VHH binders against q3afa8. Designs and how they scored, part 12

Target 1, 265 residues: q3afa8
Amino acid sequence: MDKASLGIGIFDSGVGGVTVLKELINLLPGENFYYLGDTAHVPYGSKSKEELLILGDAIIRFFLKLGVKMVVFACNTSSAITLPILKERYPVLMEGMLEPLRKNMPAKAKVGVLATEATVKSGLYQKKLMETNKFQEVYMIACPQYVPLIEKGIVSGKEVEEATREYFEPLLKEEVRDVVLGCTHYPFLTETIQKLYPKIQVIDPAAYVAREVYRKLKENKLLGENGGKVQFYVTGDEKSLKNLGSLYLGYNIDRVQKIDLEVIV

## First folded at step 4 (VHH)

Design g15 (framework vhh_7yz9_2)
Fold by ESMFold2-Fast, scan of step 4:
Structure g15 (fold): chain B 265 residues (1-265), chain A 123 residues (1-123)
Amino acid sequence: as target 1 above (265 residues)
Amino acid sequence: QWQLVESGGGLVQAGGSLRLSCTASGSIFSGNAMGWYRQTAGNEREWVAFITSGGSTTYADSVKGRFTISRDNAKNTVYLQMNSLKPEDTAVYYCARVTVYYSGSYTYAFDYWGQGTPVTVSS
């Protein structure tokens, strides 16, 4: 079989990973994509390493049965905790959120990171970014209001703007001008952030992920042509993916297939 | 003017113990979280432990149960008690300030001062 004709699997615990999917579709229109939202097992942020490995292993096996040449971890938690281990278990190409970001971080004295409370408390982003420049100041901002607002479809208006001003106040006081969106949901708010803070450089890791996927496929001679299909899967509720995913992607998600992951404990 | 002065490093046999100290100028230390980082040859700097101004602690998985971070606010000093040391703990250890804003959100900023203190664990 021609491996270049195989698809690319993308997964997240929810709808957030569509922000990565959108960048991939735009950069790689000749590819076929399989998107999986593991909505039955949210939230990932509070799970143990062993639980995350069990779920990640099941997800990789699901994609391999569909026929993929690459799996993209569009989940910051899985990218940090499980990707380094799972890439050694399976021969399929894998990429996540954090390593492409690390490689492409600007050489600035100060950077901000907007993230979930769990990500901030874990120190995962600080640890990863400091691998590039040990003297860089990384300002981690927990944004607990963002995911609930986005999941309700509220991506603009007074409540989002007030939360954004609260989160950016510490960054402005420290004269931070480069801000990383450290949660795959947060690109849903990019227009609101840019409207309020046009002088701040917003860094969306999804663009770096898409470029790294392209680079790896090109180097391995696996770039697809004549693709252009996206298939959507969930393990639990599909409503958020259908509604918010359609909103973000700019087209209707007509069908979402519910699947069960085969976990090995 | 800020000063972070690290001390207590040195040579120790595997299974031994060391206590690192970091003394900070009062205006920087007061009310701030403090942490320890380490850098091994050929590897990136990695976080080890931190402690909030109120005394809550968090540890990296590699050191849980073996290392204890503590602070003495009267002396503006943070400590790292290292027990059951392993050769893989060999590193230069750095003290850093952590800035935390409470009230529904957390902002973390790590500042590095000085040159750290080297720890060598023999097997």
Scores: ipSAE 0.011, ipTM 0.194, lowest interface PAE 9.6, mean pLDDT 82

Design g16 (framework vhh_7yz9_2)
Fold by ESMFold2-Fast, scan of step 4:
Structure g16 (fold): chain B 265 residues (1-265), chain A 126 residues (1-126)
Amino acid sequence: as target 1 above (265 residues)
Amino acid sequence: QWQLVESGGGLVQAGGSLRLSCTASGSIFSGNAMGWYRQTAGNEREWVAFITSGGSTTYADSVKGRFTISRDNAKNTVYLQMNSLKPEDTAVYYCARVTVYYYSPTGSYTYAFDYWGQGTPVTVSS
């Protein structure tokens, strides 16, 4: 079997990972993609390390059955907690949200991070960024209104703009110029953020992930040429992926397959 | 690595004033936010005040209007001016470099500190 013809698996606990998928599709049009939303087990942020490992292991095995050469962890929680362990268990290439950003983002005196309350409270994202020694000050901004608005399909207009002004006020006061989108849902708001704050450099980790995936595939001589297909899978409800995923990708997601993960305890 | 040395603590009567100083050695002081924390016997460390590299200040509600944080970047020093001291202000006061801070849904900033000093004790008599 020509390994270069195998697909790339991408997973998230929900619909947010389509933001990573979009960057991958745009950079790697010769590839086939399998997207899995583990919607039966959302939210991941409140789960134990042991539970996340059981789910992550099952997801890797699912993708291997489909035939993949690489798995992308488009979930910040799994990227931080389970990726370092799972990459030692399986020979398939793996990449997550944090390491490409940490490795390739230039040093900055100040960096802002927009994130969920759960991510901010976990301390894990901050710890991973600080370990790089690239940043003197990290401004973590909890954005509790963003995910509910995005889940309703509200990505522009007065309500989003008012929430965005509130969240950016501390960043503007401190003259923070580089702001990381620390939740996979948040790129849905990029156009609104850039409209309000055109002088701020919005940093989408998905772009760093896509470039690192490209580099690894090229280095390992695994780049595909006859791709262009995307298949969508969920473990639970498919509605958000169909509706919000279609909105973000700019095309109609006609088919989403419901699957069961085979967990091994 | 950073060394932080606190000074200026001591014994003071209720209603009195003290000025705490924290001097940093090495590294880029002017580019970092600095803060003050305190710890009472048997309790967790609690935040008192912080000052950003740009001079913006934030205070805990318990000290607002009584304490003032300031900095002198030329001397790599951060200060805490404590006025109208109360017995409940009795604690060991710590200086810290602020490396992480966040905006909460309540509209207040919270923070995580890196690089702690050894502390300076403050006792306020009744």
Scores: ipSAE 0.017, ipTM 0.428, lowest interface PAE 5.5, mean pLDDT 84

Design g17 (framework vhh_7yz9_2)
Fold by ESMFold2-Fast, scan of step 4:
Structure g17 (fold): chain B 265 residues (1-265), chain A 125 residues (1-125)
Amino acid sequence: as target 1 above (265 residues)
Amino acid sequence: QWQLVESGGGLVQAGGSLRLSCTASGSIFSGNAMGWYRQTAGNEREWVAFITSGGSTTYADSVKGRFTISRDNAKNTVYLQMNSLKPEDTAVYYCARVGTIYYGSGSYTYAFDYWGQGTPVTVSS
């Protein structure tokens, strides 16, 4: 089979990965995409490495049955924990959230990162950024109010603005100018953040992910030309993906297929 | 290459004081957060204190009110003043570049990429 005609798989534990999907669709209109939200097994942040590997392995095998040339880990937990292991188990190209940002973001004296409490506590995101020697000071800000608000469709208004002011207070005190959105849900809040802090440069890792996917496909002579379709899958509830995903993508997600992952223990 | 050279460790009795110093390579010290962490026999390394390039400080709960971190940017040196020392403060103390500073509900997280050789501190009794 012509591998360039195969699709690109994107997965997240929920709806957040649609922020990565949007950047991929915009940059790679000749590609076909399969999006999987592993909503039956959320949250990933509290799972053991062994559980995450079992789920990740099942997700890779699911995409391989659909026919993919690349899998994008649009989940920060899986990008940090399971991607380094799974890419050695399968010949399909794989990319995650952290490496494209690390490799391609310009050097900065100070950078802020908004992330979930689980991501901050893992220490993996911080360690990966610091390994580059591009950043002299990294300010990790846990934003526990953000994901619950976004999942309720609350992306603007008083409650979001109050939480945002609380989270940005330490960044302003340290005169941080560049702020990375270290959770795939957080681009839903970009407009609110820019309204409150127009002098802050908001950095969405999804743009770096999309460009790195393009680079790898081009390097391997795998770029597609006759695509333009997206298929959506979930393992559990589809409401967030249909409602919030449609809101973020700017068009209605009409069909979401419910599937079961084939786990091997 | 980074050079972090710690000094000032030694033997001291409970209730005593020690001042640790760490001299770092110039270009890497300037503009970077610096910190102290320690390793007790049989345990993982734990952070003790860090200081940003601008002078903001953060301390582990176990040392708050007893230890003070400071820096002299002209000398590329970070200091740890340790007062009211306790036997449980016995450890090898390391100086490191602190690349990650986290705020949120009063919690701090760090990542250390560059490490000194360490200086031993023994608190008797």
Scores: ipSAE 0.013, ipTM 0.319, lowest interface PAE 7.8, mean pLDDT 83

Design g18 (framework vhh_7yz9_2)
Fold by ESMFold2-Fast, scan of step 4:
Structure g18 (fold): chain B 265 residues (1-265), chain A 125 residues (1-125)
Amino acid sequence: as target 1 above (265 residues)
Amino acid sequence: QWQLVESGGGLVQAGGSLRLSCTASGSIFSGNAMGWYRQTAGNEREWVAFITSGGSTTYADSVKGRFTISRDNAKNTVYLQMNSLKPEDTAVYYCARGYTVLYGSGSYPDAFDYWGQGTPVTVSS
């Protein structure tokens, strides 16, 4: 019973994880959430497995001190590399970006994935999707213009529309109808994408993550009914979380607490 | 553990022919694109030929018109028929499972996983 009253920790290296947070708040209004942006250590994509494990360990210990029953890895890099190891080291429930999508997305002959250049070049995302045998053709699209535009607060208008037309042109030529948002920042652009391409089914992994979190909490009898609060934390700069996070969530983020992670080296 | 096994390499004279084959496990081969890459000493691996699950083919400019990629889904094999071989074709050839990668400019194919051990091809003048 006591454990059901504990919160849910969500972390990302930046503001992008608020897209996962929004889906969780909508599906689980009775829960308390702690959001951590590890902004002092961006970018995660260039870090070694050992560095990511040190950071992941520190983040889990931080959330455990706050009182959590589950930790959500709203970071594609950590979900792929560190989650399988860390979930064996701690008794707290854990979930990430990749496994809920892999497990629950319907089989498709063709699927597009919008992603950062680093994600495309790593091959990890493609490998994890192909291992399911659900997807015959995976069209990875590197979208280098998207994150810089989103970080500037530019989520609509001519510049975003022109970049989007460029990225979608090859997908339209191949008659791809299902497109996965393979970066946690990209749901900021969903309305612009839907305006330009209303026949494309945009797939946000965050929706699958939220549903899987609900399923795991229900299965373990850990669903909370007395919550609805969200607290925000950063390790470095808070500006993007305050500005872009407020924009995405549709309410003003008044307080962001700066913390230092206790890393063990 | 080997999931892709290349064979058919060897020594051949310029103007000659070789057929490379790659055998794969069902979980790698079924429903996936397959391709051939090559690597010379001191250079990065370069793409040679690509075939989709449905049989559509694409070739690097350096081999276009000389090489033919094909597949036999019943045998979980992909083949590379190499004709009119040149000394510049000397390399270790690798079989890979792939998928189409489309960058902003529409360029593909560039993403492959499950590389094999490779088979050496030497073309003498």
Scores: ipSAE 0.014, ipTM 0.332, lowest interface PAE 6.8, mean pLDDT 83

Design g19 (framework vhh_nb_b201)
Fold by ESMFold2-Fast, scan of step 4:
Structure g19 (fold): chain B 265 residues (1-265), chain A 125 residues (1-125)
Amino acid sequence: as target 1 above (265 residues)
Amino acid sequence: QVQLQESGGGLVQAGGSLRLSCAASGSIFSGNAMGWYRQAPGKEREFVATITSGGSTYYADSVKGRFTISRDNAKNTVYLQMNSLKPEDTAVYYCARVTVYYYGSGSYTYAFDYWGQGTQVTVSS
């Protein structure tokens, strides 16, 4: 069987992973993509490692039934907690949010990370960046206002600008110039951030993920040529994916298929 | 491979003062936030104070106004000046490399990576 013709599976607990999907579509127009939003089980940040592994295992098996050559974990929680374990259980290629950024980001004396409160409290993002020895100081900024605003479709205007000034104040005080978007929703705010802070280098992990996916597919002789299709799946509510996903991707997501994950306990 | 070395602890009477010093290797100190935390017998580690590479200082509410953290970048050393000491300040004091976390509405939390062997501070009543 021609493995190069198989698709690429991407999953997130919600709509945020479409920021990774957009980067993948732009870099890999010859590929077919399957996007799964596990919206029935959101939020992932409050779940135990055992629950996340059960869900992650079911998601991998779902993609394998569809026929994929690679699975992209477009969820920071799953990338940190379940990816290292699941890659040992299945021979399919896997990639997540943290490792491509960690390996390929240039060394910097100081780096800022905008993230959810759950991600900041976990300490996992900071720990993985510090393990590289590329960064002397990592400033983790919890941005609790961002996801609620983005989910309401509020990605510009005075309320977003005020929240952004509040979150960037400690970064500016410490002269941080490189800022990582540590939540898959946050690229929705890139234009607002650049408008307020044009001298700050905004780093979107999705770009590193897409380049690493390309590199692995090329190395394994798995690059597709006749792709260009994206199929969308959800386990629960589809409205955020249809509305915010369409907004971010720049085209209407007309068809979203509801599926049930086959869970093995 | 000793990366952090604390000194300056001892026995002092309530109301007294002590100055703790932490000598750090250049690779741990340079460009990094440094801090102090303490641990009393049978208790969890408690944050005391931190100083960022840029010189910003942050303190636990229990020590604010009594303790002052400072750094000497030429000597790769961080200091903790402790004034108006209380019996409840009795603990082993550790210096550490610090990760600085910021939360909205002015809240912040600190995580420690590397720490030394500690120095005992005993405050008699």
Scores: ipSAE 0.018, ipTM 0.436, lowest interface PAE 6.0, mean pLDDT 85

Design g20 (framework vhh_8h5u_2)
Fold by ESMFold2-Fast, scan of step 4:
Structure g20 (fold): chain B 265 residues (1-265), chain A 127 residues (1-127)
Amino acid sequence: as target 1 above (265 residues)
Amino acid sequence: EVQVVESGGGLVQPGGSLRLSCAASGGSISSGSYYMGWYRQAPGNQHERVAIITSGGSTNYPDSVKGRFTISRDNAKNTGYLQMNSLKSEDTAVYYCARVTVYYYGSGSYTYAFDYWGQGTQVTVSS
């Protein structure tokens, strides 16, 4: 079979990965996409490396049964912890959230990162950015209010604006001008952030991920031409994906299939 | 493997001065955008931050030592320093050098994550 006609699998633990999906659809309109939200197993940030590997392995095998040429880890936890191991286990191309940003973002004296408390506490995101030697100072900001607000559909208004002012105050004090959205949910808030802080450059890793996926597919002669379809899957509840996902993508998600992961322990 | 070794401690009279050194081997303390800090611990007390210097050279001090202590680093020698002037009896402690990560948890709220990398160096201020 012509591998270029195979689809691209994308997964996240929830609805956040649709921010990556939107960038991929815009850049790669000739591709077919399979989106999986592993909503039965949220949150990933509290799971062991062993548990994350078991889930990641099951997700890759699920996509391989559907027929994919590439799997995109639209989950920061899995990108940092399981991607380096799983890419050695399967011949399918894989890409995550961190490496495209590290490789392709321009050097900056100061950079801020908005992230979940778990991501900040892990130290992995900061370590990976610092290892590039592109950034002299990396300021990690934990944003525990953001994901709960976004999951409730609250992406603008007083409560989001007050939380945003709280999170940005230390960055303004340090004169940070470039801020990375270190959680796939956070692009839902880009308009609110730009309204409050128009002089700050908001950096969405999803744009770097999409460009790197394009580059790898082109290099391997795997670019598709006759795609244009997206299929949605969940392991648990589908409401956030149907409601918030439709809102973010700008079209109605008509069908979401509930599936069970085949776990091998 | 990166190691740091503290030196320069000793016995000094109140009002005296000491310069502590933190020499790194097996890697650079100026690489990878790491902050460097000095911490101290007196018997029976928790460790407390004394000084921090960022990769860009910005410094931060608690009020207890501000104006008396100066943190610096020499990237060419891979060495950090703490210049301590106008020493007081309450400055008596073991002083540790560490690489530091700063985490922010809201407006004005942040914490320092650090590892103690050496045995420390004893500073005793006594008449």
Scores: ipSAE 0.000, ipTM 0.205, lowest interface PAE 14.1, mean pLDDT 82

Design g21 (framework vhh_7zox_3)
Fold by ESMFold2-Fast, scan of step 4:
Structure g21 (fold): chain B 265 residues (1-265), chain A 125 residues (1-125)
Amino acid sequence: as target 1 above (265 residues)
Amino acid sequence: DVQLVESGGGLVQPGGSLRLSCVASGFTFSSYAMGWVRQAPGKGLEWVSDITSGGSTGYADSVKGRFAISRDNAKNTLYLQMNRLKPEDTAVYYCARVTVYYYGSGSYTYAFDYAGQGTQVTVSS
């Protein structure tokens, strides 16, 4: 079998990774995709490095059994902590959230980052951005209201607009014009943000991830032509993926397979 | 090479004033936020004040109304005017280059990547 006919595995701890999946489907319509939400083990942000490696290893082995040529880490925690280690253990191509953005984002004097409180407190996101020497000032904005609203399907209207005005106030005062969506859930709010702040350039890391996936597949002569299928998997609850995932992707996710990860201690 | 050189510290009586200066070199000073942090004997670092590249200022509650931060971009110099000094203000004061701001509900903090050698401020009679 031609390796180019193998699929692409994408995983996240929840539904947020569908924002990456959407960009991949749009850019790579000839590919087959396997999406895994590790919903039995949320949240990843509170887990030890050892626990994340055990889960990440099991996820890669799961995708390899399905037949993949590449695995995309659509989880910021796994991208930062787990990806650098796991890419050395397996011959399959791997890509994550932070490196494509870090490598390819143009230089800006000021950049804003909307992120969860856990991401802001971790210090990992801004450390990676500052390592590029492309940015003089980084404005990390903790957005604790966003994920709960999105998980309830509230992506527009008064409550989300009021939260957005609050979060953008320091960015507007400092004339920040480029704002990174530092959480995979946040692209659900892009239309609301653009409605309120049409002059702000919203930067979705998922677009950079998709372009890097395309670039790596092309360089390795692994681009597929006869795909177009997406298969969905979860380790726990499927409701958020079916409801919010369908909303974001613009089509009905009618089948989600529940699986158990084979962990090696 | 980034260099930050503080001056203006010294011994002052309670109620007195001091003006600290920090001369920056090795980077485009006007493009960076700058701040002052201090370390009292036997204590950790405490944020005192900051000023963004755009001129917005912030102050710790303990110094608000008594201290004023300012900058002169033509001279690559950061200033801290310290008025109505208290014994609790006794510390080594460090000039810092601020690169990251963290905003939460109603408040913010910052991180810096470079700090100077510090200047001693002693408030005692």
Scores: ipSAE 0.181, ipTM 0.626, lowest interface PAE 3.1, mean pLDDT 88

Design g22 (framework vhh_7xy4_2)
Fold by ESMFold2-Fast, scan of step 4:
Structure g22 (fold): chain B 265 residues (1-265), chain A 126 residues (1-126)
Amino acid sequence: as target 1 above (265 residues)
Amino acid sequence: QLQLVESGGGLVQPGGSLRLSCAASGFTFSSYAMAWVRQPHGKGLEYIATISGSGGSTYYSDSVKGRFTISRDNAKNTLYLQMNSLKPEDTAMYYCARVTVYYYGSGSYTYAFDYKGQGTQVTVSS
């Protein structure tokens, strides 16, 4: 079998990973994509490393049975914790959220990162950015209001704007001009952020992920030519993916298949 | 080699003043925010003040606001803390620290630093 004809698997614990999917579709129109939202096991941020490895292993095996040449971890938690381990277990290419941004983002004196409380408290995101020696000052801003608003479909209006002003106040005081969206849900708010702060450069890691996926596929002679299909899967509830995913992608997601993960304890 | 050397501590009476200095070397000083933190004997570290790399922004803990002033001289790679109206509760080992991370949550800042010096002792007593 020509491995270049195999698809690309993308997973997240929820709908957020469609922000990565959109960048991949735009950059790689010749590829077939399989998107999995592990909605039966949300939230991932509160799970142990062992639990995340069991779920990640099951997800990789699911994609391999479906026929993939690469798996994209569109989940910041899994990218940080399980990807370094799982890439050693399987002969499939893997990529996550942090390394493409870390390696390819230009050096900046100051960088802001909007992230969930769990990501900020973990200390891992800023540690990885600081390891590059590209950033002199990293400003981690916890945004607990954002995910609940986005999950309700509230991506504009007074409530989002008030939360955004609150989160950007410390960044403006420090004259931070470059702000990373450290949660896969946050690109849903890009238009609202840009409307309020047009002079701030909003950095979406998904663009770096898509370019790194292209680079790895090209280097390994695995670029597809006859693709263009996207198939959606969930382990639990499909409504958020179907509704918010359609909103973000700009087209109606008609079919979402419910699957069960084969966990091996 | 990254190095921070604090000086200027000593014994002072309540109401008195001291000026602490921190000589920095081994990194581009003007590119980093700097902080003063203190540790009373047998207690944890307490944040005192932070200054941005350019010197344009300063932050203070409520316990020292209006009494202490943080400043820097980027041409000399030196950080300063001017301490006025000193109180017995200001008695602590004072450390200069390089700040690379700021955390904002629920209307307050916390700071993370990746390096601090050996410190200089400040004792406020009669």
Scores: ipSAE 0.013, ipTM 0.288, lowest interface PAE 8.4, mean pLDDT 85

